# VH-VL binders against UPF0738 protein ABC2521: the designs that were tried, part 2

Target 1, 124 residues: UPF0738 protein ABC2521, of Shouchella clausii (q5wf04)
Amino acid sequence: MKQYKVSAIEVDEEASTVELEEEIDAQLAARLKPGKRVLVDSDQYAFIYILEDEEAFYAIRFEKNVWPALNEAHKLKTSYYVKLNEHTRLALVDMEEELVFLLENIRGNGNYGEAFEQAVNDAF
Short names: E, the ipSAE of ESMFold2; O, the ipSAE of OpenDDE; V2, 0.75 times the mean of E and O plus 0.25 times the DockQ between their complexes.

## First folded at step 1 (VH-VL)

Design b11 (framework fv_barzolvolimab)
Fold by ESMFold2-Fast, scan of step 1:
Structure b11 (fold): chain C 124 residues (1-124), chain A 120 residues (1-120), chain B 107 residues (1-107)
Amino acid sequence: as target 1 above (124 residues)
Amino acid sequence: QVQLVQSGAEVKKPGASVKLSCKASGYIFTSYWINWVRQAPGKGLEWIARIYPGSGSTYYNEKFKGRATLTADKSTSTAYMQLSSLRSEDTAVYFCARSGYTWERAMDYWGQGTTVTVSS
Amino acid sequence: DIVMTQSPSSLSASVGDRVTITCKASQGISSYVAWYQQKPGKAPKALIYAASTLQSGVPDRFTGSGSGTDFTLTISSLQPEDFADYFCQQLYSYPHTFGGGTKVEIK
C-alpha cells in the first residue's frame, strides 16, 4: 500500500488541515475517497487513515512527530481535511470518531504492545 | 482463551441462501476484524470479506459483492455471513477468522469451519 | 487483484530436512505477507506475519523472509507434526489473496 506521511496538521477551532510530505498527483487525487477507517501501525508508532479508489488502498500516516498537533485537534473535536495537492482537499470522514474509538481500545487491552500503549497514553 | 465457534453444516439447493454464524469469546469483540474465508474441497483458500464489529464497516471481495452480506451483533459477540443465490461452486468449508488493527497482523484465530453443500 | 504464485505445489521430505516454500506477488507488497499452516480437516493456523515475524507460540524452526515481491517460508528441521499444507497471503490490498498452497508430504 502506497503511504503518504503527514508533515503537519494546521489546527483551527472547527477544522484541521492535514499536510503531506509528498503531494498526490491530480489524476489520483480526483479518484480518492475516504475509507472511513483508522488503523494502527504499532511498530512504527503511527495512526493510519485509509483512502481508497476502485483499485487500491492508500495510507495517510500520522507518525509520532505529529501526535501533539493531532491531540490538539482531538481535544477540539475538529473535522479533518487532507490537502492532497494545491487544488484538492478531501474530508477525512469519521477521522475523529475512529480516533476516539481507537484511543479507548488501546488503553488497557494490551493487544498493541506495552511500548505503543504507553506512547499513546503519553500523547493523548 | 480466544475462541471463535461457528454454526453447523448446511445443505442447500441451488438458488437458496445460507446464513452462517461465528460466536466470539475471550477478547474484546468490537476491537478486531472478523474475516470470512472459504475453501472448496481439495482447493485453496479464498478471502470473501471482513467486518469490523465496533463500527459495522465492511470490505468485500468484488467476486462476492452483492451476494455476500456481513453483519455483527455486539450484544452476543456474533458475526454473520449471508450468502445468497447459491450455486454448486459455492460448496466449500467457510471459516471466520479474527485479525487485529496492526498493519502486519495476520488472521491469528480461526473458527472450526462450517461445511456448506449446494446440491442440485 | 494481486496474484500470489506459490511454489512448489507439493514436495516430499523426511524428518530433519530443511524445507523451503516460495511465494511471488504480482506487484510490490512491501512486507504485508502472512504464512499459514493447515492440517487435514482443520482450520489454518498463522505461522508468520509481516513477512518475517513469528506468530506467538510457533516453533522457531519456522522462518519467514523476503520483501517486495519475493517471499520464502523455511522450516529448518522438519518434524512429524509439520507435514501439512502451507499458504501465503498478501495483506497489502483488498481482496486479501492467498497463494495456491504447498503440500508437504512424508517421503
Scores: ipSAE 0.000, ipTM 0.548, lowest interface PAE 15.5, mean pLDDT 87

Design b12 (framework fv_barzolvolimab)
Fold by ESMFold2-Fast, scan of step 1:
Structure b12 (fold): chain C 124 residues (1-124), chain A 122 residues (1-122), chain B 107 residues (1-107)
Amino acid sequence: as target 1 above (124 residues)
Amino acid sequence: QVQLVQSGAEVKKPGASVKLSCKASGYTFTSYYINWVRQAPGKGLEWIARINPSGGRTYYNEKFKGRATLTADKSTSTAYMQLSSLRSEDTAVYFCAREAYDSSGYYYFDYWGQGTTVTVSS
Amino acid sequence: DIVMTQSPSSLSASVGDRVTITCKASQSVSTNVAWYQQKPGKAPKALIYAASTRATGVPDRFTGSGSGTDFTLTISSLQPEDFADYFCQQYNTWPLTFGGGTKVEIK
């Protein structure tokens, strides 16, 4: 799966804007839709929101460095949008719902490993 | 142990609706997604929809959108699927299945209900 | 929708045989493929996920491999309890789709 790293999250009272290190080209951006799923990459300390088109899935990676901003958005229960490029913005539908579910599942579960669980507890 | 126990067989006439149940036990009901899958006689598996029992959020296969309705009751740890406007081609075994998390974050269906046979006949 | 084409639709084998089942996706699904076993009158059971990871309690004679569009399930030495139907599934793209199934029958 092609992966796009999050460089920053701009947190406002009701909405958070996710900014990527690499812009997504206009043709692909026009085809992308929210996959409504968040995965955990416990080895690399990331939450991954899934985007999709008719051909494939694409990963939006929230690595540990953006977790402080992600936690601020989480505490405020904002909606989330990703800037795919200067012109295109896409709603990350169900991002907060998926994050709430995963944070509850990670705490005390042990499935993700002790180091990852501790990192999540420290950040959220 | 984890169990998903489904309701008993149903026989319906074309145009009717059916509501199937899937009772979960042995785990925290609100911590896992429930999916619904059907299997027509002698055929493969077909995914219908997914529900998050915590918030009630659903995602539907476009083929079933408008006819299938998923709900969940947290107090009884039971997921439901209602299928309306039944046709003869809806004759199938309907399964509920729990969506798992692994250590790498990938998802698969780790536990399945025993299935409910729905027969649509005139 | 991604079409999962499973081959063969059926095969006959003896205990101790090596059995290979293939699954081809109409478009790339990365490694987001699972395999399920289904015995007559029973629900499916998870065997493999993420193309090659064994589910809990699954014997090591079951191995999965592949990425992109071509996937394989191998049973290295068929046992009496392995006579069943097998299904692949992609979970890369909505809607989730399954292969048509492979029936493994006693020779």
Scores: ipSAE 0.000, ipTM 0.561, lowest interface PAE 16.3, mean pLDDT 87

Design b13 (framework fv_barzolvolimab)
Fold by ESMFold2-Fast, scan of step 1:
Structure b13 (fold): chain C 124 residues (1-124), chain A 121 residues (1-121), chain B 107 residues (1-107)
Amino acid sequence: as target 1 above (124 residues)
Amino acid sequence: QVQLVQSGAEVKKPGASVKLSCKASGYTFTTYYINWVRQAPGKGLEWIARINPGGGSTYYNEKFKGRATLTADKSTSTAYMQLSSLRSEDTAVYFCTRGPLYGSTYWFAYWGQGTTVTVSS
Amino acid sequence: DIVMTQSPSSLSASVGDRVTITCKASQDISNYVAWYQQKPGKAPKALIYAASSLQSGVPDRFTGSGSGTDFTLTISSLQPEDFADYFCQQYSSYPFTFGGGTKVEIK
């Protein structure tokens, strides 16, 4: 699976715009759909939003360095959009819904390991 | 140990609604998603929807959106699915399930025993 | 929706046989596949998750393999309690979808 790292999150009152380190090709960007799922990469301290097309899955990767901005967006309960390139923006459907549940569950759960749980508790 | 105990069999007429229950025990109810899956007689499995009992948020298979309504009661650790505008094709065994991990829905590690719903004129 | 095509729909086998069931996804789902066993009148039981990881308490004669679009469940030496229905599930994207099932019958 190709992974795209988040470089920044621009948080506004009602909407947050996710910016990537690497632009997504215009042809691929036109085919991408929200996967409506957030996964945890506890070993690498990341939240991953899944995008998909007819052929493959693609990861939008929220590493620890963007968690402060992600927490700001989370506290405001914003909608999320990813800027795929200069011309294409895609809604990250269910991003906040998925994030709320992961954050609620990580506290005291232990399923993702103590180190990851502590890092999330410190950030959120 | 994790247990999901479902309500008893229901017989309904076409056009009616049915509300099924799923009582959870053996874990913290609010920390794992509850999913609903059905199986028509002699047929395969079909995923309906999921709920997060902690926050109350839901996600529905488009096929059931507008007809299925998921709710949860934290005080009784019970999840509910209401299915409205029943048709004969809704005759099935309905299962509630719980995933192995919190947050996003994954595979179904734990299953209720199932509730048979028969829609007959 | 992702379509999961499972084959065969049924097979006959004897105790001690090696049984192979396949599942094909209509698009790349990485390793987000689970396999279930269902006995008559009972709820399904999880056997395999993440394509190849064995669920706790499941005998090691059950093996899952595959990635991308093609997945396989293998029972290395069929036991009497293994005569059941089996089906795959993708959990890569909503809505989650299941294969049509494989009935493993006594020969």
Scores: ipSAE 0.000, ipTM 0.538, lowest interface PAE 13.3, mean pLDDT 86

Design c02 (framework fv_cixutumumab; at its last look DockQ between E and O 0.12; V2 from the best seeds 0.00; counts 0 for: pae E 12.7 > 2, placed apart)
Fold by OpenDDE, look of step 2:
Structure c02 (fold): chain C 124 residues (1-124), chain A 123 residues (1-123), chain B 108 residues (1-108)
Amino acid sequence: as target 1 above (124 residues)
Amino acid sequence: EVQLVQSGAEVKKPGSSVKVSCKASGGTFSNYAISWVRQAPGQGLEWMGGIIPIFGTTNYAQKFQGRVTITADKSTSTAYMELSSLRSEDTAVYYCAKGTYYDSSGYLYMDVWGKGTTVTVSS
Amino acid sequence: SSELTQDPAVSVALGQTVRITCQGDSLRTYYATWYQQKPGQAPILVIYGENNRPSGIPDRFSGSSSGNTASLTITGAQAEDEADYYCNSRDTSGNHLVFGGGTKLTVL
């Protein structure tokens, strides 16, 4: 699975824009759709939003370094968009809903590991 | 660098139809949202509608519903705008513009514009 | 569809700062986009996503938003900035684009 790291999150009152470390080429960007799922990588301390096309899944990684910004967006309950490239912006459908669910599930849940849980509790 | 080349000026009679073309070059056509915007003499910009070829979706401003048809040919990277039942009030410069989108119906900004096509409707 | 309103004309002295404001309900939800148009020319994108500048746009152009308003600010207006400026955004439905009426900026 191709992974794309989030470099920054620009938080606006209504909408947050997710910036990637690597630009996605126009051909792929045009095919990508929101997977409407957020996964947790407790080993690497990341939230992962899944994108997909007809062929494969792709990951948008919200690693620990962007959690403060992510939390700001979360507090405002913004919509989320990822800037795939200069010409394409994709809505991360259900990002907030999934995040809320995960945050609630992580708290008090030892399945994710104590260290990860603590990190999440500190950030959110 | 993306460029939009529009068809030439048109002179039409009331009641007729006009079809303006917009050919994109220098980029990936399917990655764009193509909008049509017109401007009557001395007036402001007016969004008519758009198409997002990758999704095959079109959106029209309510004012033009039923009278405008926007299409796209991905094989030729060309978008079209056809306006029927022309009136003198339709006299304007018609621009095509390439823009970004966030989903199948969500238009964002238009970063590349054609030079415009002048359509004159007169008896 | 929702409406965007802006003052039809504003003036600024050379080297001074001017703010052009756009107002509309959709601006509570969506970013405004700003376009510059000079006579006989196609519009040019100058600000998008609240405060993003495309390549080639001078840094004296900036964008901001507050409530149901969005503003384009030119800090240190130049003679070449004399033009019509249009705000643009999605309408309240989110399915269409709408323009403001445009603001003619005169540089004195």
Scores: ipSAE 0.017, ipTM 0.663, lowest interface PAE 6.9, mean pLDDT 92
Fold by ESMFold2-Fast, scan of step 1:
Structure c02 (fold): chain C 124 residues (1-124), chain A 123 residues (1-123), chain B 108 residues (1-108)
Amino acid sequence: as target 1 above (124 residues)
Amino acid sequence: EVQLVQSGAEVKKPGSSVKVSCKASGGTFSNYAISWVRQAPGQGLEWMGGIIPIFGTTNYAQKFQGRVTITADKSTSTAYMELSSLRSEDTAVYYCAKGTYYDSSGYLYMDVWGKGTTVTVSS
Amino acid sequence: SSELTQDPAVSVALGQTVRITCQGDSLRTYYATWYQQKPGQAPILVIYGENNRPSGIPDRFSGSSSGNTASLTITGAQAEDEADYYCNSRDTSGNHLVFGGGTKLTVL
């Protein structure tokens, strides 16, 4: 699946805006819907929020460098929006709920590897 | 709860291919991974490979690389395992199993298993 | 090639404790999962994520790990525990699953 890396998260009290390194073109942006799932990439130290259209899945990738800002948003329990391009933003529905679940699961599951579990515990 | 229903037993000639199906019911098909595991008569379990439908990614064990193909059809909630260039030592029970996944690069524990499909390779 | 090693067979007297072990380098990084298989049946999940039990698995089953070794312990073995037990984990790359060779448990 095509992956879009997060460059920064602008955290406000009630809403956080996710900025991407690469803009998503207007036609694709108009078709994208929240997939309401967050997965991990334990080998590359990332959280992945899933977007989808009728044909495919797409990843919004939160790498370790943005985890401090992600933790700020997490502590505030904000809503999340991703800026797809200059004209379009999309709500990351269930992002906080999924992140809460995953943070608890990572500590109890054991299949992510000790290095990844430690990195998550250090950041959150 | 998810249930996995596999296709029926097959008898194949050496050199042919077999395609086993695994239909999932209950739950959202895209929310889990499917692994294929085989067991030759009197032998242990052997992981062949798996697919994570949401990523479209497949991983195959080295032993089967080049002759196994795992696919998934989201519209019918069905996963397939095709094994080509069959030999007598491919006679085995072939299981599909649902894996829980939260990691894009790895498979986790398999909590639901199909009943198995017996494939016999004989002349 | 299997990266996880199990002894082929072990016996335990009814009501006694038995420990089944699994050894491999990947277990330094990834936890083992354990499956029970009875003749003619598909495997069932017994322990995952080192020491978690699925619903329906008796509390006499427990898991542990240390270094490159994972263990499944059955305290107070029952006749119905007679089965083959397989450990399972990710290989050292983390991208594939590998099974141990299996241990046949006989309850005497």
Scores: ipSAE 0.148, ipTM 0.702, lowest interface PAE 3.9, mean pLDDT 87
Fold by ESMFold2, look of step 2:
Structure c02 (fold): chain C 124 residues (1-124), chain A 123 residues (1-123), chain B 108 residues (1-108)
Amino acid sequence: as target 1 above (124 residues)
Amino acid sequence: EVQLVQSGAEVKKPGSSVKVSCKASGGTFSNYAISWVRQAPGQGLEWMGGIIPIFGTTNYAQKFQGRVTITADKSTSTAYMELSSLRSEDTAVYYCAKGTYYDSSGYLYMDVWGKGTTVTVSS
Amino acid sequence: SSELTQDPAVSVALGQTVRITCQGDSLRTYYATWYQQKPGQAPILVIYGENNRPSGIPDRFSGSSSGNTASLTITGAQAEDEADYYCNSRDTSGNHLVFGGGTKLTVL
């Protein structure tokens, strides 16, 4: 699965724009759809939003270094958009709803591991 | 509820320009994607372009590139469409409509429409 | 002409089911959106995404897609459903929206 790391999140009052370290080419960007799911990578301390096209899944990785900005967006309950390239932004549909669910379910839940739970509690 | 209030009807000479306004009342303008759609007499709907005010991002149909300018003023919750070098073929009703942001999956729509602004181009 | 093709007219008997189709290469990638327009009025949204209805649209309206074709289905057609119907989607570049030519639905 191809993964794209988030370099920054520009948090505004109503919307947050997710910047990627690597730009997604126009052909792929034209086919991508929001997968409406957020997963956890507890070993690498990341939240992962799933994108998809007709053939495959792709990931947008929110690693620990961007969690402060992610928490700001979460507190403001902004909508989320990822800038795929200069010409294309894609709504991360259900991002906040999925994140709320995960944050609530990580607290006190040993299934995620103690170190990951502590990191989440410290950041959020 | 959300309403889009458009400026009044206009009669223009060929070669001139027209600027139509679209003021949003209700809701949060910054979360809108505003499209402009026209309809010539007896004809179908034609998308001209749009703007996402929160980002300032504009997008124009190729047919109108170079003749259309779409802007938004977040402080007044108003979008504008200016069409220049008018021709008789530009006689139409011009609608503004709002919806969600564009995305690459085609999950795009216009859920609230203005009543339309009639522009007549006549010599 | 447009990148989305609709039949210009279709008829349905009162109470029966009708499908209005929209064809285009971009529909392999992007969902169609459907609008209803009655004479002298602005269009209204009836279906977006694959099969989402906005509030106030009767459940007799549904959408579907397969390959390069999207369909608007009206089950149990009623007299007030008589209108023009337009599909709308992205063009093949993904950068612009395009409308189909419209289909006039007559309820007999």
Scores: ipSAE 0.005, ipTM 0.588, lowest interface PAE 12.7, mean pLDDT 87
ESMFold2 (binder alone), look of step 2: mean pLDDT 90; pTM 0.935

Design c03 (framework fv_cixutumumab)
Fold by ESMFold2-Fast, scan of step 1:
Structure c03 (fold): chain C 124 residues (1-124), chain A 122 residues (1-122), chain B 108 residues (1-108)
Amino acid sequence: as target 1 above (124 residues)
Amino acid sequence: EVQLVQSGAEVKKPGSSVKVSCKASGGTFRSYAISWVRQAPGQGLEWMGGIIPILGIANYAQKFQGRVTITADKSTSTAYMELSSLRSEDTAVYYCARSKLYFDWLSHFDYWGKGTTVTVSS
Amino acid sequence: SSELTQDPAVSVALGQTVRITCQGDSLRSYYATWYQQKPGQAPILVIYGQNNRPSGIPDRFSGSSSGNTASLTITGAQAEDEADYYCNSRDSSGDHLVFGGGTKLTVL
């Protein structure tokens, strides 16, 4: 599955804008829908929000370097939008609800590995 | 710690179906795909298919398409593999195994269930 | 025919180095994963993503690849390394997983 890495999160009181390292072309951007799910990649220290179209799934990848900004957005309980390109934004529906669930689920269960659990505890 | 707990051994008649379960612990269903791999007595490993539980998407090996169905119940964190039209050559140990979702759900299996023996005999 | 090919058996003397090989065209595009299986047990992961070891796997295990070939190397083989070893990768379509036929390692 194609993955897009988050370069930065612009956090405002009501909304956070997720910026990608590479822009998504206009044709694909028009087809993308929020998948309403966040996955954990504990080996590479990432949270992954899923986008989809009729053919495939796509990953929006929040790596450890953006976790400070992600935690700021989390504390403020903002809405999240990903900037797909200069003209198109998409709401990351259920992003905050998924993140709340995952942070609680990661704490103390050991399933994700000790190093990952510690990294999450340090960041959130 | 991490567990994939499989259902008990089954003895089935030719032509029947079997449904094997794999109960995952510790958040496995949110971060992993679950695959099914079988091994006939004295033979090698054979991938049957897998599912991404949180997305409800399953994929099957060509050999088993039309005969295998893999499902997941997120509320109980349990994956199922149902194999129909059983033949004697389906006698095997059936394993569930998990793989992390990062680049692609078809990655490595970091944990395996202990296996469920299915014997097909008349 | 099988997408991934392994020799059925190999032997190594205690303390010596052995190389188990897996061949297939899909290995030009996808990394190989290696599993160890002892009699009556489920397989365990020993190498993934070319040369990554899970926690608990001794550093005498390493992986490498070149062209259409992937290899598992065990340096200083121990008695407990006696097992079947399976390579695993994606098929040429990239949509399915396939296993090699397995290599039985005997430590003499």
Scores: ipSAE 0.014, ipTM 0.626, lowest interface PAE 7.0, mean pLDDT 87

Design c04 (framework fv_cixutumumab)
Fold by ESMFold2-Fast, scan of step 1:
Order: structure tokens, then sequence, then C-alpha cells
Structure c04 (fold): chain C 124 residues (1-124), chain A 121 residues (1-121), chain B 108 residues (1-108)
């Protein structure tokens, strides 16, 4: 699965724009749709939003370095858009809903490990 | 179209181990979790555990903790479930299933055809 | 386990509506998913995320939830709907998945 790391989140009062380290090419960008789910990578301290097309899945990785901005977006309950390239933005449907649920689930949940749980509690 | 192809039926002796394979074809393997669900003859479905292949971290149901090992090999797009210390009560059909997870629900959206494991007694 | 409770059997007349229920405290926090299993076959997903249908599932299937109860409704039951139906959700810890005991649907 191809992974795209988030370089920054530009938080505005109604919407947050997710910027990637690597742009997604125009043909793929036109086919991508939101997968409406977030995975947890507790070993690498990341939240992963899933995008998909007809044949594959693609990871948008929110690593620990962007969690302060992610928390600001979370506090404001913004909508989220990922900037795939200069011409294409895609709504991260259910991102805030998934994040709310995961943050609640991670707290007090041994499944993710104490170190990850502590890191999440420190950030959010 | 994604398919999960499971290894063939096995007959095992009590006290031995069995390793069932589940090979994904026709789509993405690494991003979804692969779950293992068994069904004893005439009984209901029972979740055993699962793994997300890209992370390699497995999660096991309490009942199977210590007896089940779930692994994945990304190079061959294959997940494995190994059950040790077999008893006659482990006679069942073992399914692998691709699991779509969100914070609100899980959906086992693609299922293998099942592998029958018979523990002779 | 009794984490998710289903009635073991239900009947419906051809063309009529039937509701299959799943009950458990975890359903206050998590949506149920529903599976259909015919004899000798692997289960198939029929409803996920409260009321979403996978491609290929007829629109007579719908889901709902209220409190600690989730329901699968078949509006205008057909003969081919005769099967076992299982609900599935997270357990109370949120860490593992549990299935209901299954409901055998007979179409009369």
Amino acid sequence: as target 1 above (124 residues)
Amino acid sequence: EVQLVQSGAEVKKPGSSVKVSCKASGGTFSTYAISWVRQAPGQGLEWMGGIIPMFGTANYAQKFQGRVTITADKSTSTAYMELSSLRSEDTAVYYCARTYSSGWYEAFDIWGKGTTVTVSS
Amino acid sequence: SSELTQDPAVSVALGQTVRITCQGDSLRSYYATWYQQKPGQAPILVIYGKNNRPSGIPDRFSGSSSGNTASLTITGAQAEDEADYYCNSRDSSGNHYVFGGGTKLTVL
C-alpha cells in the first residue's frame, strides 16, 4: 500500500487543509475517494486515514509531529480536506467522527499499549 | 475483484498444531485487517483474532490467547493462523475474512471459502 | 458468549416483513454489522455501519439501531432469504469482536 505522509495541517475555523510531503499524480487523484476510516499505527505513533480507488488503498499518515495541529482541528471540529496536488482537494469524510471515536477508545484501552496511550493523552 | 483463497482440509491428531493459510488475490492485501473466524459443526461464528499485514501486529480473542498465532507475509499476500495443542473441540471450519475497520464498526466484507480442520479422537 | 443476544429462530411469510434483533450493551457505543449464511457456504456481509448495503445486496435489507438493540429488517421477504443471520460488534472493552448466536430465518 502506498503511504503519503502529512507534512502540515493548515487549520481554519471551519476547515482544515492537510498538506502532503509528496503530491499525488493527477490521474490517480481523479480516481481517489475517501475510505471513511482511520487506522492506528501504534508502533510508529500515527493515525492513518484510508483513501481508495477501484483497485487499491492508500494511506494518509498523520505522524506524531503533526498531532498538535491535528488537535487544534479536533478542538474546532473542522471538516478536513487533503490537498492531493495543486488542482485537487478531497474531503476526508468522517475524519473527525473517526478521530473522536479513536481517541475515546484509546484511553484506558490496553490494546494499543501504554506508551502509545500516554502519547495520545499528552497530545489530545 | 478481491478473493481470499484458503489452504485445503486437514486431519490432525490431538496435541498437534495446524497452520491454515489465506492468500489474497485481485486487490489490496496490506491495508485491511485479516480476521480468523471459526465455526464448529452446527454452531455459530466465533472470532479468533486478526492482523493488519502492514503492521504485523495481531490481536487475539481471550479464549485463544496462548494457543493462536496469526501472521502475515506481505511478499506473498498471505495470512496464516496457527492453532496449537489441538483438542477434539477444535474441529471446525476456519474462515479468513478481510476486515474493514472504523471507530464505529467492523465489517468482514470478503470471506474465504473455509478450511475444515478435523481433530481425530 | 452472551455479549450479543439473538433469538435462535424466526419465521416470516413470503412477501412479508421480518425484523431480526441483536441486543447487547456494546451496541450503545458501536454499530452492528450483519451477515447471512446459507448451508455449506461462507457468510456474506449484508449490512454494515448501521444501514449501509454492500454492492449486490438487495434494497429489501436494511439496518437500524436504538439503545442497546440493533435490527436487521427484510421488507418483502423472498424464498432465497432463508438462511442464518448473525450480528457482529465490538465487545464491551472495544478491543475484540463478538458475534451474536445467530437467528435461523424460515420463509414460509
Scores: ipSAE 0.000, ipTM 0.565, lowest interface PAE 13.9, mean pLDDT 85

Design c07 (framework fv_cixutumumab)
Fold by ESMFold2-Fast, scan of step 1:
Structure c07 (fold): chain C 124 residues (1-124), chain A 123 residues (1-123), chain B 108 residues (1-108)
Amino acid sequence: as target 1 above (124 residues)
Amino acid sequence: EVQLVQSGAEVKKPGSSVKVSCKASGGTFSSYAISWVRQAPGQGLEWMGGIIPIFGTANYAQKFQGRVTITADKSTSTAYMELSSLRSEDTAVYYCAKAHYDILTGYYSLDYWGKGTTVTVSS
Amino acid sequence: SSELTQDPAVSVALGQTVRITCQGDSLRSYYATWYQQKPGQAPILVIYGKNNRPSGIPDRFSGSSSGNTASLTITGAQAEDEADYYCHSRDSSGNHLVFGGGTKLTVL
């Protein structure tokens, strides 16, 4: 599955804009839809939002370095949008709802490993 | 056609752990999710968690917190579920199932199931 | 949990129509999926995505939903339809899967 790393999150009071390290080309950007799911990559310290088109899934990857900004957006309960390229942005539907579920699931669970749980508790 | 082959029945002592395997064949292993579902004798189905092998990411039901670990080995197309600190109430049939994600509806369904692994915890 | 509620048992006469129901507030937002389980066997998927049938499932099986209720209908029940039926969906958190308690169908 192709993964796109988040470089920064611009947090405003009602909306947060997710910026990627690499631009997504216009043809693919036009096909992408929100997958409405967030996954955990505990080994690599990341939250992953799923995007999809008719043929495949794609990952938007929130690594530990952007967690301070992600926590700011989380505290404000903003909507999330990803900037796919200069002309296209896409709503990350259910991002905040999924993140709330995962943060609760991780606390005290033990299944994700002690180091990951501690990192999440420190950041959120 | 996707087929899931599970490891054989096990008898375990209270306090031990069990690791059940689920080997997939057919289709692309990394392209689908694997869920684990258990069923105690005479009881209903209970979702334990699932994994998406392409990412190595797992999601767990809160009821099994601290006790269940789900992993996948892409090189052998095998998913695993390990349950620790076993108690007599963990006696059940444990199923693995392939999740089908319907892009149009955005919903996971469990379209292919393993035959189940019986785990009996002696008391 | 009682997040998805099913009646424990239902009966139908051979050749008649039966409706099995699943109720929960999460069904207002998420489709129900239905499984059939016969004694000593793994469940099989019979309906997904509201009213889609996998290959090999007879057309007498159909699904529907209205409000907080999803239904599995078997039109012209056959003896081999005697089984437990489970509904399955997401809970109100969206990312946690839940099963209904199951309904035992007896074909008389």
Scores: ipSAE 0.006, ipTM 0.556, lowest interface PAE 9.2, mean pLDDT 84

